VHH binders against Integrator complex subunit 15 (IntS15). Designs and how they scored, part 11

Target 1, 373 residues: Integrator complex subunit 15 (IntS15), of Drosophila melanogaster (Fruit fly) (q9vpf9)
Amino acid sequence: MSMSIDSNKLLLRKGDMKLDNYPTCAVEALTRLETLIASRNKQNMVMQIISEFIFLERTPKDGDVRKSQALPISQMNLFQEFQLIIALIEYFSRPGRDATRNAIFLSLFGSHLTPQRSKLLSRLISTAVSGSVAPLLSSAGTWMQQVGCKTPLSLEVAQNIVSDFISYSRKTPEQLKQLPMVGPHFAANFMVAVADLYLNEQRSPTLNPPPDALLDTITEWMMENPTLCQASQQPLVLPAGAIAMPFTTPLAGLLRWVVLAPLVSNRSAYSNLHLSLLRALQQLVSSGESTALPSQDLMQIVKSLQSYCARLAESKTDPQADAAYQKCMERFAQAVQIALSSNCITNQIQLLCLLESLPPHKLMKIVIEAHKK

## First folded at step 22 (VHH)

Design t2 (from s4 with S29T)
Fold by ESMFold2 at other seeds, fold request of step 23:
Structure t2 (fold): chain B 373 residues (1-373), chain A 119 residues (1-119)
Amino acid sequence: as target 1 above (373 residues)
Amino acid sequence: QLQLVESGGGLVQAGGSLRLSCTASGRTTWMGWFRQGPGKEREFVALIYDSGGSTYYADSVKGRFTISRDNAKNTLYLQMNSLKSEDTAVYYCAATPGYLVYDEHFDYWGKGTRVTVSS
């Protein structure tokens, strides 16, 4: 009941923190959480402290709504939100154990995701990018991998970075250009997310290219940071016993960009990105249990090419005479050949069969025949 | 208290397929599948984050099983393909509202649904 909830709030106020001292109560709560965060049995207590003293949330009071399903309601004003962002930047900038910092970040943004927490997370991350706050970005990278780079909130974070640093800037800020050096895990996971937003028919009915400045930025990241795609291979640092979720590399999504780009654009940056991706594939070491290119992702590229070829048939255009299709297939064949040679693809037989369904291309035919059995 | 109700179990031939469902009475952060074979200890099968997020599979089921969620229905699925006799077990749905998952330390468990794979 309401009395049980009020009793828990009273106990927390008596023992731990003073709610009326914002942002001091949030800073004190963060310190208190450090003593609790490693305990698997204390997660509910941690979430209650966070809700009440950090995000200033209250339980919905509507008696007709099932209480356990309702999200808390934020009572933060704009000044308190700004104060919290500053406090979190300062907290995550302090020296400390990575496992503790990562667990605190996950406790703030990995569960009970209210609209206010989502808004604050996006503002916090953009602020950390602007300030080159490496420890916070490291924890954000861990968070993105743990919850998934393609979840709605991760995509929202990625879209907000594009808005803040690409759409609303006449020149790409130096802090975004330096992101791979400041937070390589976060940069790699950001690339997974942002690659999903563009040139992806699962997200949009049309093949929408990335903004030119974003493409240029990512291309420069890949050219200047040859190990960037491998940054997500690092094991997550979490409290002992916690399940670490597997990494995802940006390789498949970026290959989709460079292979499909001739259908919508022929900017020279795609050629440079393509070369960088081929180098990354060549450098990749596979153990048979790690796959950098799931065949499902490559099959999405085939489906987009099939759709394009269907439109060529409607226009009675020969795919062999279509320069855009030929360029797509040249890039795709080069990537597939290297990926097969590096053992980077799962379920190769299914992929090879699907590739045969596309209108013939000289190099791709050679690649298929070399691996067909 | 979150309630979890599994369904979709049954008898199936080796090499066949089944889809298990688990309906939750409310939204939760992490959901997973576990199983307990005859005379064996309960073991992890698969884990998924909210909103179709990250997934993780036990080595024994990788490539054959697919975990997914339907947020609108608060329902967890396990698509089981290429079934083997070793997959015979009671399958349990598990859930936690927490921000981290520790092995079998889930807050909520279903009562299970039986899957029998005949040879």
Scores: ipSAE 0.807, ipTM 0.923, lowest interface PAE 0.6, mean pLDDT 86
Fold by ESMFold2, fold request of step 23:
Structure t2 (fold): chain B 373 residues (1-373), chain A 119 residues (1-119)
Amino acid sequence: as target 1 above (373 residues)
Amino acid sequence: QLQLVESGGGLVQAGGSLRLSCTASGRTTWMGWFRQGPGKEREFVALIYDSGGSTYYADSVKGRFTISRDNAKNTLYLQMNSLKSEDTAVYYCAATPGYLVYDEHFDYWGKGTRVTVSS
């Protein structure tokens, strides 16, 4: 019979925060959260307020919380979802402290991830891209770095942007083209996520290239914004004492695109992207908790090339005579050479041994011999 | 209330490897590993967001330890390679449903598993 009575929660239920005055109760909850959000000891209170007054969620009827942390059931209708999206756009457009906005965004979408919150987040971010809502996109960039650019939700957000702005359009909208200027941190993290969706055998047994319009957009971003890959290298702005998770650059994923592209495409955009990536590699400085090119990601490229060469052997084709393979290896060797000479690869010895397992390529052989000594 | 049960501790030679496991009774947002060596205070080892998410390591273990999760099994792992005598400790699994992680401010803790690295 012992009940924890939260005075702030009780007041919200009895005052102007009644559920029947939605979205007013959500707007008032957001305002109340600003006074609570920086306190490490108030996270449970913040999460309860968000669940009950912003997302209109109720706990499962089986009340034994010791047995599970089962997700609540949302009672929001579609009209209330639209109202919440508008309210959040307005909230994040207001002047305010970056640490507060980032913490609020994380409190909404960084934990307690119900299917309804996930769907709403994707719609919210697409709306913010269309509206060029820089403060919201800045918080979304922080959120994506903090939770990880390759989580299922981050990939869903990235896929929805591709759907909304690439797949359903004959012409790439100006707001997407300007994303690096409006929200550079989010654009960099979007590139990490979308790079994982294509030309990636960990996600599909086939090497699925990105849509042509997406490739062209990413290539233009990289050419027109030379520092874009460094945009997330700045420390995250979070409340004092919060652990800031390390950044991930899009370089490894995009390098996989350009190295593997000759196996599936002859589009010249990959050559332009490759040059941009080489320039970015020369400019990067390893900082703190992250490395510019994790060797694990480079080893994945080797595995894809090994799989291709195995298929060539089954077709009785010599990899050394295969033009696509030779082009893959030329691009790969150039990137590996730069990365090794700048000490931005971890576990270099393991990578070099794996590279040696591939059919010979002149430049790659030179690179391996120069660094294996 | 979430319950955390560690396993996989034991005796290993310096330079060797161990894999620790922590099974959670349910899903949670952040999980991490901490350790407490003989006569020392408990210290942070590694942190991971939900499966496929961001990771963070203490400098003393970076490059040698790898944290990972299997969400289907509600299990957290710590792959420990190139072990040193200073890695000798009781290793604790920790978890929080929160949206931010502050130092050792975790809601749930396991009882620990002992790792001894002999020289």
Scores: ipSAE 0.788, ipTM 0.916, lowest interface PAE 0.6, mean pLDDT 86
Fold by ESMFold2 at other seeds, last read:
Structure t2 (fold): chain B 373 residues (1-373), chain A 119 residues (1-119)
Amino acid sequence: as target 1 above (373 residues)
Amino acid sequence: QLQLVESGGGLVQAGGSLRLSCTASGRTTWMGWFRQGPGKEREFVALIYDSGGSTYYADSVKGRFTISRDNAKNTLYLQMNSLKSEDTAVYYCAATPGYLVYDEHFDYWGKGTRVTVSS
């Protein structure tokens, strides 16, 4: 008998694969998927198996929703959701090939995302952080790189980690403090995401600093793990022929924090973070392997400084006399000098023009003059 | 099933800019742009994940082209700046609902829009 999508679903319903046998049917589905996951032509079958047997989803009927492009409806009860999280932790904790684990993780959470799957993803990742489940966190890091660290989905994961381990905790748990050692790729990608959530006027009308405990945690990560910002630079391990999306580093986003921080905070952690970022940037520049400071991100910093200086003008305050502005510019100039000397910035001419538009700062003036053409 | 309709092609002077659009009939996970120049094989241009996520560009267009999506409109864009005569091609929109992308293996393709860059 030749195999088809319908035949494969019927085979999965025999024995322990019936829907009434949860979570056993999800575990059996995961095992079956390993034989399918490397085939470029079987992704639709994989997604159907995942939807039916792992997430227990059905296609909406007319009586459920108005006729439109409605998402599948989850039929899992709360106990089954808990069972699935445990089953996935166990599955990803087992020895296995990285390419297979990464592809399975992407098949679960890289497409077909419903609100219910997004909630489960966040709970799964938080559980893996609490349990120091390195193989799962490695796959989550690959997932963030493939889908993008700044997508709403990735930002939701980052926000939930902040909630679970920072906002609703009196003391930062040891498992979060050790995250760079357990899952360095995930930790680096988490920093890209969380850096985008704070001190970013593209996401909020005001410069909202990160929670103090989060700042302290990230500062400690950077001080104790000097190669952390480069953890994503390892090649992704995916099935043969799959396109690996490019990495990002958290350098630009964290630089925005330390440069803009004097406008909203005087915490010494920002000074320590700044030094760690300069060291990381210098190491990357010396290697010559990637662009560390995209000009678009640097231009966002300039825009925020311009906005601040406009407010100083409205209050009739001279930027050269403003201690906060001068400290922002000192940090910015130090980072820009390293990046310009290495040609690590795209479209440097436009950046230099924007930097000249800012109120003068002694070190920045020297940096600009040294790189004029 | 999923329909992709490109627009925005035309004649442009070298150094100029164009913005290509591709409207999808529904939501999909990965979208990308490909192009086929005169006498050449179809080549990859750019790829983007759902919700404006990760992006990837061919070396020949990096820094000059920007891929983006408007999820409210199910529309993919390619902003092409600093155009060169070598950018002359038919540009195709492609999409897949899958969780991994393999080279040239997209489930859905548009019919293409022509871009001509005059020297």
Scores: ipSAE 0.785, ipTM 0.911, lowest interface PAE 0.6, mean pLDDT 86

Design t2 (from s4 with S29T)
Fold by ESMFold2, fold request of step 23:
Structure t2 (fold): chain B 373 residues (1-373), chain A 119 residues (1-119)
Amino acid sequence: as target 1 above (373 residues)
Amino acid sequence: QLQLVESGGGLVQAGGSLRLSCTASGRTTWMGWFRQGPGKEREFVALIYDSGGSTYYADSVKGRFTISRDNAKNTLYLQMNSLKSEDTAVYYCAATPGYLVYDEHFDYWGKGTRVTVSS
């Protein structure tokens, strides 16, 4: 590669291109990055160009004793942020060049981010959902898989979508309802993220159910799109030699919803979702392993049920007489039975031992006995 | 420059467990473990994005090893269970600030910690 970082910055500043010539300098930087992004040894140069010309970031002033580990300071005003969103939507609307497009998306958002980049990412993705921008959503799906669907950044993106399309919308927009058709990989990863946000005592001390409209939307997605939980199983398209991180299915998190729901809700939508999840679990074909669902995810459900039973003991209520607990255990036993029969659980011995610690349930006892050697 | 210091190596019987740690002198995006057995090439073991992020394992250790990370302490961990004699190696911590990982191209490496599995 013929040019240094200083030479590339000089080229970007030729003619009337300057830092105050925004968003033109960002658009020109994106074009220049396409020639650099496939080179594995240019990542630092790419990151510096992005920081200076796309996100307008500067190093903190010299007086900071700890400046070597400090994040850059964004100098973007609100108009420039809006202009960048429009420029990125236009750039990522172009179909094709999947490896290049995905690598550029990761170069923008796949390293350690400033708070301003995180906010821009969330706004960008919500805008792309509203506009049904399929190539951008494909790159966002790749991004979520590479960094992880449950990272703070991914959860922030998911929360922003819930806020924009569920909480602050009178009715669920058609663009969200059609998301599995427009961006199936992103929709699957979004489900992993939102499943972690609700009915999850590792995330909050209270079992907070999802909003009704979100539950209804996800239930409809699962009913109408039988292969959605497998949408990430296609090989990722990345530059040659780059490590593709493994996919995650939303099955474990959504099973937690339907199993724990009787503790907080009587909505029939959870029964419909439960049936869809049982069918998806039976049909699951992992890309190389029959045990795609780690037992640790299911142990989280056990811990929540143990907590509920501890509260019943404080009120001197027998769990075997508690209708909500019995319904939770019925759904859990059905899911565990199918998962064990489909070889979808790793390290199942630990799970079975933990399940025995719960107050008895007839179907669960039968399932445990059938699979305990 | 970022410095990486491994610890936790030692002698253990087959079937046993060890926990390795690697303390980083600063923040980084990707961290991983590699190992080099006697007379063998250095090989990939596990990779993790930021402390709560995506993980990836070599097939030879999948299900037995768990990689994890504590952002507040800049520390990487490798929990090794069900150890086998073929796990005997010097284990190296590696890190990169980049946005993509190429398994032979990490920017920073530790000096390694020795693990010996006897049977």
Scores: ipSAE 0.756, ipTM 0.906, lowest interface PAE 0.7, mean pLDDT 85
Fold by ESMFold2, last read:
Structure t2 (fold): chain B 373 residues (1-373), chain A 119 residues (1-119)
Amino acid sequence: as target 1 above (373 residues)
Amino acid sequence: QLQLVESGGGLVQAGGSLRLSCTASGRTTWMGWFRQGPGKEREFVALIYDSGGSTYYADSVKGRFTISRDNAKNTLYLQMNSLKSEDTAVYYCAATPGYLVYDEHFDYWGKGTRVTVSS
């Protein structure tokens, strides 16, 4: 006997109002969603099932248009939150189709985001990292690429990983060190997100370096995993007809770290990271990818250098005599040279004009003149 | 029901620039631009996720057009640079609260704004 969509929803509703049925009703809902998740026309029904049976959310009772736009209120207690995390780890660990798992993950965390769902996602991902739960991390990587690595929620996830595994840990756990091998797509997208959190004057008025342990971890990742920046280049596995969003490499954000680092740090790890990034950039170019570095991200580096030079002018310091500035420009010129020679930058004419506005540097001048055509 | 209102269309010379806007009556997850040229089928132009997230462009506009949104104002933008005659079309704003975007399957559509690119 084949049941209608209305019959399936009624079965789920009969099981969802009793505390003694949680997390059973969530597990049953996840199973039912697999029959619905690939249909473009059933997304609203999927979202309603998730809200009612998985996150136990209730819409405010007033039907006024003003009040009907209010976010639903979660009825989930702390114990149920832990039960859901365990159930989701088990669900995503089951053998199954990648497209289905990825669509389920996106249906849970890709729309209708409440603060409660956001906190649960952060706990879920941190648990998956500590448990080396590769299938869940693969879906989380797809999620980050699909929604964007720099959204507030993606940055919150990245910050929570730094907090859980770097700030609140006596020594960087092996599970974090091995993340590129367990979940390379997620590791690459995590690097995009975490690079945005540090040495980034768009996010902080002060040029704040990453924690030393985080820098060391990312440097080791890049040294030991030469193809890591290519990890998200694979097509996303999604239901047929779904638009797959393009990847973003961590190269631009990490280049900002190594280029700006001499302004705030003398750690040798930045030199090792810089070499790894140059090699990764050359490898991406040789693979035939035409755009690996958005010019907008590189122009952000120029803005930070301009701000630093303005401060040098206030103190009557010549940028050409400032060792930190010269080191920044040396690293920047090396990266720009590789990117320009391979047509790897969008909108390069504007970038070249901005580079000319910086106080002169010997190598950078040569690079600009070679490509002013 | 979410309402979408486009503005900013007009006549521009080839090589010029134009900025389209679309104001939404509420928040939504995905927003995008489509266009329909004279005698042609409607085609995808660009897509953006909530909160300034991921973006995706049709090959014909990549590098020339930039999609962005201001979630505080529920407004979607399309900055069009280096315009060509083949960019002449009615441009439509589209939106969906869904977790995935399928080709042309958007829950809400604007009425469109005309863009004409003269030689």
Scores: ipSAE 0.800, ipTM 0.918, lowest interface PAE 0.6, mean pLDDT 86
Fold by ESMFold2, last read:
Structure t2 (fold): chain B 373 residues (1-373), chain A 119 residues (1-119)
Amino acid sequence: as target 1 above (373 residues)
Amino acid sequence: QLQLVESGGGLVQAGGSLRLSCTASGRTTWMGWFRQGPGKEREFVALIYDSGGSTYYADSVKGRFTISRDNAKNTLYLQMNSLKSEDTAVYYCAATPGYLVYDEHFDYWGKGTRVTVSS
């Protein structure tokens, strides 16, 4: 037997796929990719097929000298972009093996990320949310975990969902409310991403709260779906031999929201979210999870509180008399107490030392003293 | 096509720290560090996705090593803390433009930089 990558590419170009037959050539390419996608040494061939027949991108075929100024023929027009979104929705809605679908999703959006592909991905995922397309959302969840929930593209996807479903509506659409039931892994990873966008001084010089409707939606998700944070802990389904990247839980980012919220908001929804987060931490204690609250994420919360206290010092205000600071510390102490009792904090000793640097709070002092030994 | 140049290797006392760098001649999707100790097989150390995305570490280095990337400089870093004699090795930078990573199936490899940890 003699199987050549060049022979397979030639056959796909001449007989099986025709560029002038869009979007049919993209659908045919996806079908052909299923025979290739599990092979660890055919990724370059898969990427070439995707670039040429799915995204209509062109590169000089023989690697000619870089003096050619001919523009690529790879740009899709707006109608073709819409046709591709519909074709992908239909493709991912078909029955199939999870490992194959996840690998195809990653081959489309996990490498060679042109601006065209990035824009299309954001629209594709928002369309899948609107249509409650569970198999696609499952693959998107795997994709977010593999590439990272806080990459620029993952944050763009999260921002697009906030824009499409939250920013211009008095009432959150039912499809977004149902997302934890339809795509729990994606919903958990979306929460990781969107938690990074708000109340986060690493991304903005000010503590910008989430939109009220987003806060309400996430609070309801956590209250109604008690196992949602465990969805991010599910094993990934990938082709044999592929490295599965570790999960990230939304707990640390959402904790930052509820702890810092008193500095910028009086909304009672933060109290409800805080209670849901404490319950989620308790559940992780019973499941034995030890990495739910990385110390770096908790240190970020401390740094934001230190910055606020520095501003209080400039105005000659005593932190112990500041109601907002005291409420931040009450929530923080309650979460830290639960996390310490569960061993859910990495580098516990460094965190305790850093917490002592904050202006005094009675409950936090008790928590620190109880766990120094 | 893609060239990888490691730097930052050297001699360090046990318990000390060292930062390795790997400059790539262009952008790539996955980058990682591998190492080969004296008389040993090359082994995985750490992996990172494009744009500082997800990371993965071998058990032997978790909590001591940190992988990161600077996209503007096309540079991969490995911060190595609490070094042990077992960390003595030639450290190799690796990269792939692929969408999945398999074992040591990387398209591009550097020549390596030597790290020696003395007692």
Scores: ipSAE 0.808, ipTM 0.922, lowest interface PAE 0.6, mean pLDDT 85

